# Designs tried in a protein design chat: VHH binders against F-box protein At5g18160. Part 1

All scores and structures are predictions.

Target 1, 379 residues: F-box protein At5g18160, of Arabidopsis thaliana (Mouse-ear cress) (q9fk54)
Amino acid sequence: MDKQDEKKQGTTKSSSTLTTRCSHGNHISQSNSIPLDITIEILSRLPAKSIVRSRSVSKLWSSITTTPEFIKHRSKKTSPPCVLLIFRKHDKLIVFSSPQHQNTYSHVQDYHIEIPKNGFIRRLDSVHGLICLEGSKQLVICNPTLKRFFPLPEPQGTGDEYNVGGFLGYEPIEGKYKALCIVRGWNTQVLTLEIQESWRVTKPGYTHWPTKDTGRCINGVIYYKAIIFDRVPRHVIFGFDLRYEEFTHIEFPMRNYDRFLMVSYEGRLALISSTSSVVEIWSLEDAGNRKWSYEQFHLCLPPNTSLKGVIDAGELIYTGFSLNRSFCVVYFDPKKNNIRETKFQGIADNQIWQPDRLGFDLVNDFYVLPNHIESFISF
Below, numbering starts at 1 at the first letter of every chain, in headers, positions and changes, except where a header shows other numbers; antibody chains aren't numbered by Kabat.
F, E and O are the ipSAE of ESMFold2-Fast, ESMFold2 and OpenDDE, as the mean of both directions, binder to target and target to binder. V2 is 0.75 times the mean of E and O plus 0.25 times the DockQ between their complexes.
[cut] marks letters that were taken out.
Atom coordinates printed by the task and the answers are left out, and those that the model quotes come from them; centres of patches stay.

## First folded at step 4 (VHH; framework vhh_8ghr_2)

Design a10 (from t4a with R51Y Y53S)
Fold by ESMFold2-Fast, scan of step 4:
Structure a10 (fold): chain B 379 residues (1-379), chain A 123 residues (1-123)
Amino acid sequence: as target 1 above (379 residues)
Amino acid sequence: EVQLVESGGGLVQPGGSLRLSCAASGFTFSSYSYIGWVRRAPGKGEELVAYISPSGGSTSYADSVKGRFTISADISKNTAYLQMNSLRVEDTAVYYCARDEWEYGSGSWFDYWGQGTLVTVSS
């Protein structure tokens, strides 16, 4: 037995030697010239395009930049939540972003995303950086940060085009996304993204149909407006708990529920109706006891503005086109009675946006998604 | 104001036929309009049995009624129909007419419903 052969036998018995499959006897830590915490800090400060490209260069960088912890760390430091403005022109989605917590400087980040072949848009919300779109026979997940579309598997009962309605949710404890699918004449189905390749049937206790209104994911629960069939059809809010995959239903506190936008307000499910002079807010305090709180506020806005959503700071978002052709986003803080305005400077040169060329009817084909964050999820 | 009014329900023997009508008002049938027939049987949940795009002529049926039921529409009368043939005891249900209108940015699942018409298949 040579002394060199004894030394080689020792190294071949170690797990690290077996996994490297290399003639190099170097310890892995000796190949790193930069500490991991500094590497994470450097990567977290790079533009999204650079981070995506870095995944192609290094297995270490790919492993770091795909972790939920890295994504959360980056979001807190370099990527504060923004408002997405989404305009449709033919089969294209034109997406603009604006900072939602600033009023002294507005910048526009625009990106052009092609919609799926037979896709259409009924409901849009940003769910932890992803958007769910309804395709002809399946749901499609849009990642605006990566400028990619990811079709989900076709659910059961999709014999005809346009028979699928769906919602996306994010469960914050386990860091998982789930899609909820409602198929005409069939059932409701759920799919956990990245883990499952096929849909699972779920039982809501009631057969129901979702309305055209946007769903909301709040603290791991998908809320959506729906119609329950009973002796007389009735409108309710369904809640789908993503962790336990259980349904609840909540009754509206008012008869004119069709006038109210469903939002997250101060961390709670809320229903908001606004004119140019009055805003009404119903906040859910206790779903089990059907307890709602009601607040009313006065404001002064141009009559061509409409309520589109709420940001996490508690400000209501309004949008409109001014008579001088400026696209305006207005934020109203009902608690502070403050109004601030952001003008979209970068969209002004885009001809799809100008009112005299589009007609005011075409202005209705736009969506406002508050609280959007970057996502680096890729399948 | 969108309104849907059903008619044509009643009592029929097994193997018989009925024609349900759904008169629509407050909207005009378009390429994005869909009219569906949804039934609720005693002790069972709701089931979508048929739907049609009145202007496009596209139709779909639940497996339980394929080959027996035919959905149609008369655009000039703004009325949809469900022809039910070879009726079975299990077809006993309240039948609802419902409108689903997909418009870019506003589409929904059957957001306007009729009051329902009872179909009883017995003896």
Scores: ipSAE 0.000, ipTM 0.369, lowest interface PAE 10.8, mean pLDDT 72

Design a13 (from t4a with Y53S S58K)
Fold by ESMFold2-Fast, scan of step 4:
Structure a13 (fold): chain B 379 residues (1-379), chain A 123 residues (1-123)
Amino acid sequence: as target 1 above (379 residues)
Amino acid sequence: EVQLVESGGGLVQPGGSLRLSCAASGFTFSSYSYIGWVRRAPGKGEELVARISPSGGKTSYADSVKGRFTISADISKNTAYLQMNSLRVEDTAVYYCARDEWEYGSGSWFDYWGQGTLVTVSS
């Protein structure tokens, strides 16, 4: 990994060129002269940033781009995904984004969040453009595209403690989001988003507790690491099918499961462990038969790098500090044996890596969310 | 590999005492970790009875055991203890030792558990 020039952190630029060509008066006049079907087609082809900006420029375009019909039409278009890099500092989440084909990051948004006195943020993943956050007594859905967050109803049994584990999933056939929550001393509960109903109780077959690790939604199934209470507590992977609302559990293929990050890899559930010199990948081929495939790859990264995720192209994402104390983001393609570095911009270097006054290590309070897409869901 | 091994359970009469031990391996105690004792009686849910930050010395107890149970840790032995005094029939349960890595966690985020040790309080 090449030494990064800390003075020359890069940027990811949005499609600002397209939006700056649009004046307010001409914009409204053009909208009034074009048939609705053609207008919808034109707007559906614009980048997400352009669509969101157009809502503040034209009331007509705002009315069109917020309809369920437009949202469904737009969601059928192929949009390039991005990686979100999220840093927590006190009550703020600082968000950077980078297209997955570009080696730079740009600042997107600061979020002010409620931090529970006995709680924490351990799990973040992007689920079809939305992020689920765990609050003191409820889950909160964050939409980075719209720069909004939406508290879900308080589940049964939250009482006076921060005792909620939560995961978000997207079922692609029906086009619905569902949230799953586990509350200590209560049954597992599920909620379909955009339907005004209370949490519904589910039956996992086992008393279990989710670990701190990130859940993954793959092909309409939420996967998460958990400890089950059968005869002896043991670590497993739970799968929750969003369509049928049924649970399965999968045993780990290895003894050192605590070293493996759970990811989506080539459309499958996978477990990846990496040092600076070797990567091990276990991919689930058949859950019913406990069939896993194993791959091993060699690489050369600085010793202080840590695996954070995988993008759809099969590149592994690492973060860490270089020997000259620069924070770095690195992509490794194990099949091509290719390494690329990323740059980011928007905050001073000394602001990101300084621990807060409570002694938290800022490097331990950040999240990498690959494969993020725009979402126009407002609830 | 992270492992927690409980010992010290058994049969005891009401009013008696037991000391449970939890030997930890594969990690060292730190100020950002908690060790908890969770019990489960047949047909009942899990109850967190005691929790300690081993390096920080901070402890908490369930109201049902407060004043009767004492949690402690020996960092040099990488072992946590639960001293149980004035035992009652309702204390009968399997007692599990569990680890949580977050100091600010509520005790609901235990990521590693021992196999459990049975405590029977019988008259």
Scores: ipSAE 0.013, ipTM 0.483, lowest interface PAE 8.0, mean pLDDT 73

Design a9 (from t4a with Y53S S60K)
Fold by ESMFold2-Fast, scan of step 4:
Structure a9 (fold): chain B 379 residues (1-379), chain A 123 residues (1-123)
Amino acid sequence: as target 1 above (379 residues)
Amino acid sequence: EVQLVESGGGLVQPGGSLRLSCAASGFTFSSYSYIGWVRRAPGKGEELVARISPSGGSTKYADSVKGRFTISADISKNTAYLQMNSLRVEDTAVYYCARDEWEYGSGSWFDYWGQGTLVTVSS
């Protein structure tokens, strides 16, 4: 574990949180201290590289850049969200970013990762600027802003390979990241990233198996599809509240739930199914009362496009290949009935997708992560 | 729709044998898949006792059943089997057939499950 590398950045995660809270209250000596709100304004205007560099010269500035106020303020002013496009080639993840409101793209980084010997990644998702993926015995966090890659500690009970399923979440009130880990045949565990604690066992109230689907973090709750064993095995949506570390579960509003992608839509948990001509959206109105609303929209998409996600502006993201083999990302706004497209040259070379290879599932090696923002957190 | 239907459970005396069957529909074993048998006993979590890649022939067993249980698959019948020999009281559980179609030897995270079949090892 690279605890040494974190110290070279001028502070530890646990000490960073504590110094942020007392930094202004304990400046009693004659000092030219600047109020927190002014400091946030100054730091929020700096380029990402300057903020990262400031960590080595100021423990206070380093701690401030992890506060919820700073993160929200910077996101509004200097860090518009983007879509990450990730292609896997053997042990390499090739990461591109595309601004969500521009038709351009740029290469971010290539990460060389230790993939399970069988060579696949089951879940890969983005949560508040961090990418979480599953290794053979542990979760791995990637930070594209810092261009860093760091494994989390191995959970208790990871004796066999491929027996760890995990999700990352962000709690916006306290500004903390937590990882939730389900170890096959053992238990469920949680870890707070900023505190650098060991995995702690938690109590879901039900024995359950998470499905291979990615989780969604919405307003401090991690939602994921799972199978529970009541009388017979059945599919449900689990919710894990990051602040109180409490579990709930929700029934699906429909019987064909396997056709629906779980997303965040207009700030709510939603289930979306799409063809090239029809979109169905079930939105959870209130998690406490389990009330769902239903909407249907018509659209016209090229054949062989697949729904990949939703951006915070309410646009649905589709990917596919045009007739001339150009890789494309399509954004559909169901409320405005708007459609826009970005075509990528050089991103879909000969080895990414070949239409002549029926049954060759390259879709599992291609990931679309919407709503990506800057993060200055490292483990 | 993917469906798995277990059969062959029942009451058996210690030292006896049972063969469980899992009939699959809505997908074929000639496509890439992993089939597992997972058991759940009162007061215990789920335990993966055996898995097989029907097209690849690869098998894995829990240490508790190794040498006593044999998993197999008949691709032409789209059916998987668990032959259980030298049964012990601690093998008493509900046995579930489950499918994981994620490629390259995952076989540990199953998205579709049968209803389960009860195996009771007692006099």
Scores: ipSAE 0.129, ipTM 0.606, lowest interface PAE 5.8, mean pLDDT 75

Design m1 (from t4a with S106D G107S)
Fold by ESMFold2-Fast, scan of step 4:
Structure m1 (fold): chain B 379 residues (1-379), chain A 123 residues (1-123)
Amino acid sequence: as target 1 above (379 residues)
Amino acid sequence: EVQLVESGGGLVQPGGSLRLSCAASGFTFSSYSYIGWVRRAPGKGEELVARIYPSGGSTSYADSVKGRFTISADISKNTAYLQMNSLRVEDTAVYYCARDEWEYGDSSWFDYWGQGTLVTVSS
């Protein structure tokens, strides 16, 4: 085909008419002292605190830093993932962060949450920069970077408090967050966060109750421990595929499943149990065939440490059972047989406790969230 | 190993009574734990019918059974009971004894379950 055949032959008319004059307002970039592309580059390299602050200074900067283009550009220049340490005292969460590949720490924020005074938070994980919290009748999404809470709509069947359990997932292909909600005595429901839609009912194929264990989102699938009511109640791992919104269930490879922490290890769903001297890892090799592999490693940990999670680099995270003035986070690499630590010296004497006179001795519980990244998503 | 073993189910006529028992092992009722009775009927989902906090004595009931069922616990025997009176055909179900450790106030997210006992109410 000739390029000439793609052209429609026209006639030459006047070079301009009064009816085709363009609006003067279309040349916004030429009135600025700094070009837009340079502004995006500068803003994308700033610390998260500076970006959040810039949103309150200028309508232009707020509009720029909330665009998908800016968020995508920023993701190429973002800080390395960190571990969040979250301490609960009554209705208050106190958050510290530690870079996963450095031995330092800093205070992030205090949050007040609406839970019973003697209650505990059970399912707490970082999902692509967001944390899902269980409220009295609804799920609440926490964004630590923006220091904001986003309550989700109340799901169907929340006529009583404490009947809602939930998990958050991120689907990497479409770049979407979805929340999965289990309502006791009713059903299982799903909601896509960015659309701000109402909850919609799902069909898991089996009546089941989630356990109090933390769920994991791995490669677009939410995994959580649950009890299936079939012939006899039994413990399984449920998988919810975020793209197809389909449920599967996986049998545990061992009988002492309550000893094992569910994690992402080397990009796979894994179950890990550890003492101070031995760690056992079961990795899911084939979800369709329910095939697991087993590895065992020997280590020498400080006494009174417990496994809390795994970072993307394959290091296992351990902390002490007791909160004291020399609180320590230990990282063990089973493939390299290396141990490193971050010392949180004087954390019990830290000024964060002093105004409230609460101190470490009054902490109700604590949580370790690995692989946390900054997120600028606002709903 | 935490275990819950139910007993006392059976066939009963409408208006009759049954007493279910739940024998617990691997933990004590003097610890911070909730014991519940959850039932599953054919064609229906699971329903929490009664819950007790043995150490404190607090109880709660589903509206469907309130005034007819009574939950109790004997800490010395490490056994929970469900006294079911004025039974109806719609009470026909498998009844499960379940335990939850106190982690979320009045949470009824049970993490240990018995194998269930069948209750059939028919005329």
Scores: ipSAE 0.015, ipTM 0.534, lowest interface PAE 7.3, mean pLDDT 75

Design m10 (from t4a with F110M)
Fold by ESMFold2-Fast, scan of step 4:
Structure m10 (fold): chain B 379 residues (1-379), chain A 123 residues (1-123)
Amino acid sequence: as target 1 above (379 residues)
Amino acid sequence: EVQLVESGGGLVQPGGSLRLSCAASGFTFSSYSYIGWVRRAPGKGEELVARIYPSGGSTSYADSVKGRFTISADISKNTAYLQMNSLRVEDTAVYYCARDEWEYGSGSWMDYWGQGTLVTVSS
């Protein structure tokens, strides 16, 4: 039997300041009680796995570590956001990470994933530490921090066909996650994670199917590109407001929309097209109600680099190959007109490129997940 | 087992035309599949030149070949074609037929490839 390989992480986590092991039945005595505020501070500095495990120690620790207040306080004590590079090889996801302000990537873990007979990975994004995957009949939530997969209930009307598209969103005011599921040719459904056991039907106004493009969650709204299957196929952007559960339909500001990557840029929905010498950015004005602004920047990149995403600091992420075929990751800051290149460490080219029974793997066609943070959601 | 078999490559003069064929077996073009043509020259990386979604009829082309190349598919014969017109010396490459049942992420991902067919454009 093949065993699951777990790779060791570096010392990028906050050290535990509390020994949680109990050697006696009376491990917490009245004379050894720690004040609540100090207990919260200690618990907030523990690794996510230790926090989840500590919930089995006492009802008090469970009650503290499950509150929205604790989760918010904990988020200020964790490592800064990182970029995940995810490569698919066979039934595995190979994951590398780098802190967004550093120029070094390190290997984190290989995940073995069970892929449906006719299913493939089409879209990946990190939504406040969680990743939504599409199964044959249901959505599956991946938590990279806990190294676990959580299947969601089957949505209504899926039948026996693989016909489910889905996105995850995070509502920052109430601190809640919601999943949105599009069932091809039938309806659209929503589920609030941790609270609801059954999907609820929503009304987007159109029968539609999401494109291959990655969805984005920006300020509590899920955005995704979709095709409306009326008399003539029409491409639009759907916006789904997580708080009010209402849909907005957004027209593209340009005719060559297929060349633009959808991203979060300066806290707004944006469409970015880049060559090695020119970047075009269309940004949705939230105050302007579906009005777009346009910016153009000049840069100088190797000719075989491709735009993959944007980090919250406003740097654009590119990947590709130099003229000598070395793999590279490049960050461009349009506001500062600055370029930095990152060193790719932890895997040899031949481990990703090598031809196998599935044909050639295109390393420059992979998933870049910016702004990834720890999550200890374990529902 | 999924198999893609290319044919139609060869030597042609600049400005000439060639038609490549890709015979598929082990799956049907009525499934949720994209069929693409990817080329590779010794000094270049892989370039996706054309893609078709046979059941839906949608097509896309690289800027380098747009207006010169036409991709098509015959669902009943389970065969895809690449009609190459106004060929240039820089079109010299090995051309691969490839399948993608569900396009991965923001880029192109092909899970099965043919053996390739050589196209040489020489004066």
Scores: ipSAE 0.000, ipTM 0.183, lowest interface PAE 11.8, mean pLDDT 72

Design m11 (from t4a with F110Y)
Fold by ESMFold2-Fast, scan of step 4:
Structure m11 (fold): chain B 379 residues (1-379), chain A 123 residues (1-123)
Amino acid sequence: as target 1 above (379 residues)
Amino acid sequence: EVQLVESGGGLVQPGGSLRLSCAASGFTFSSYSYIGWVRRAPGKGEELVARIYPSGGSTSYADSVKGRFTISADISKNTAYLQMNSLRVEDTAVYYCARDEWEYGSGSWYDYWGQGTLVTVSS
């Protein structure tokens, strides 16, 4: 009926315009393809597994579903950002997801991994949907959405099996992932994941050793804490620009830098230290000027909670256990002075902390990864 | 505040021996920590030479020094040692004592370093 009304409206328009439409509109030799915008909308609503499967069936769908624009559109529509809770139980990772805006959780999958020779996983963070793991001689990329692990090539100079440290970054303008690898006693190397390039040696200007702290990718720059050997050993923050593949280093604004967690806060590199009653935030105002700002906030958290990260909405994430042994995730908004809590009934019992027959705890470590989104990146 | 102070470096002839000492303060060797010796030679990168977990007694060595160097720790003195035997010109380097905090058993990343002690092996 609306079409009939539109045709009546069209009849009252210029006769020349109407004649042109009628004469040529019905004889166009275009494909009966569904319009691109509608195709994107349909594909964005499909399960991740179906989208990956469709890439092998249709070249057009493969080209659409690999664009950064499609990935952004789908993530906002079907899968809002979540917090990943990862528990290590021997050589198994047990992964739960919790939406950042809801008080719910779900089990994602158990993954079996090779135990690194150092015995533990360090520097675990979600970088635009992917997680970088340090193997004995190489980096391994985990994609929780696709439930797959992708070992990267061994970098040059991996003679000792635990001498590789690495970080993952995402460059948002070109939509590319790059891995940065530091080989102790040798060099620093970079690899662009999706292009399957070989490792390329970089020149940071300093021999340096990354600390065990988690790296952060912020606005296309990988930040990590490191020790440099110029005159005497000293602690700095390194920045690696993914687009230009250039290094910078930044001095800490405080002496007790080992007490501060490195995070992205309000779109900037920040250093946060927290107790149950006070939180301190140092934010990098301008990377070129090396200027920091300082903020302090008061809060009242349950006892035995610890700061684990920050979500993009500006809320600080804490974890702990209540008196009844319920595992809790607490979100604190320092600007609004608001607290919200998610309790995970059953997660702290037989599933995660189940003792073996000898009474030993089977949980070796756990990690909290904020701002996790879907990724369809595959080799 | 964690501090590590190295001593015992010096000039020695090829085939000679030296014992390096690392005096630790701000933590105890009965805690969860690895103590490592890392060396840096002019024009070369850093090499982890030897590592010990003092409370458990486990040790490991770089292939370049296996059978020649011995790492040990005295918990009562809170001091680690590197006994270097059959020294070669290639062992010439600044030797650093470093601590890796073994929170839950990892010993591959060293966050606390001493100032270093120079070992020169030449005739």
Scores: ipSAE 0.012, ipTM 0.487, lowest interface PAE 7.6, mean pLDDT 74

Design m12 (from t4 with F110W)
Fold by ESMFold2-Fast, scan of step 4:
Structure m12 (fold): chain B 379 residues (1-379), chain A 123 residues (1-123)
Amino acid sequence: as target 1 above (379 residues)
Amino acid sequence: EVQLVESGGGLVQPGGSLRLSCAASGFTFSSYSYIGWVRRAPGKGEELVARIYPSGGSTSYADSVKGRFTISADISKNTAYLQMNSLRVEDTAVYYCARDEWEYGSGSYWDYWGQGTLVTVSS
């Protein structure tokens, strides 16, 4: 127990006081004379498009705005969330953005993407500013703010093309993104973005396959609908805790689960079904007891509108075509019992919802991503 | 509302043949839907064995069953079939009928499954 002798520690560093000396002309190295913390503070106050543009103009600003320190500092300043509308037309994704408190959408960007016929994109959500897309053999992370796509490494067991399902999550305590990949008929794998080059096998306790439904990341847990095999196939909701990398599964509170959209509602996992006249909401009361609460609301929407999501303010998002064949986006607030409509700007309307000469239906390849925030993270 | 009911499973000797049937309700095979047969053996994961677009647009098979299994569909009866020939002990599994609206080769997800039917290949 007792032996006080020589052990070396890495904490034997002493700070020294440096004296500043007066000079008649400080014309050298002045471009680097501003402290990093002050520079970060200044740059973090700029609009997102100005920060992105600054990376192409200044090597110094590019180096600063790509650091983890800058990204963390900027993320502490809450940018107002927006709703992204994404249309797939052939090999393009056409993106529109609207602040969640306004009735206006503006064109953001067109992305060219190689999409396998009719099935590449089935699950799409914004996770702390990033979007996970499913490729033929790998997951691809899209950053709409940076206008870039980042392929993840190919997981193990992808011998056949088109056999992967994936979800992205954000763990807010450590500030880490993790991707979860379900390889059909093989296993489930997890990857911490930027830290690991290869996937790690994880153990959900049984083999399962995700359904076509969008996953949700809520308070550091990835939720997704899945089918598990046992004596009889069962539909459940899986929860994957990003911090502890542990799986849970939750039974649906209803038998018609296929009619319900999975969303984040008031910070909780919720299942919502809507017609033009009735909305049903099931909310998970707490993760520990696996108990659901139920609410029902009446509303009056145009026919042929479809529920697409929920914004943080508790408004339900609907899309569809009006009687004059104009595309519409409608928000319903159950608490206020009111409805608001949105308008598109900066694009010819017929370019986004006109069917192709072959009768292509844009509604089948249309995504609504609520609560999207800017992200400057890159691999 | 969507329901798939399998039948035709049983015990077969190696080299034998068996025909599985899948009766569908709550949707029609004339719609844009894919029907597949997925199997699960004890201690193994699920394997998509065969897939068909019921309108006759396409079929595909796992490498393990190519040349031995044939998938077909009768749109008027809303029923899909899996003809299994030259059966091997390794084909022993519970066989599920599953439905999906997407082309399998396009990141398909099988959302609706039947109860399963047991196929045992034993001497």
Scores: ipSAE 0.012, ipTM 0.422, lowest interface PAE 8.8, mean pLDDT 74

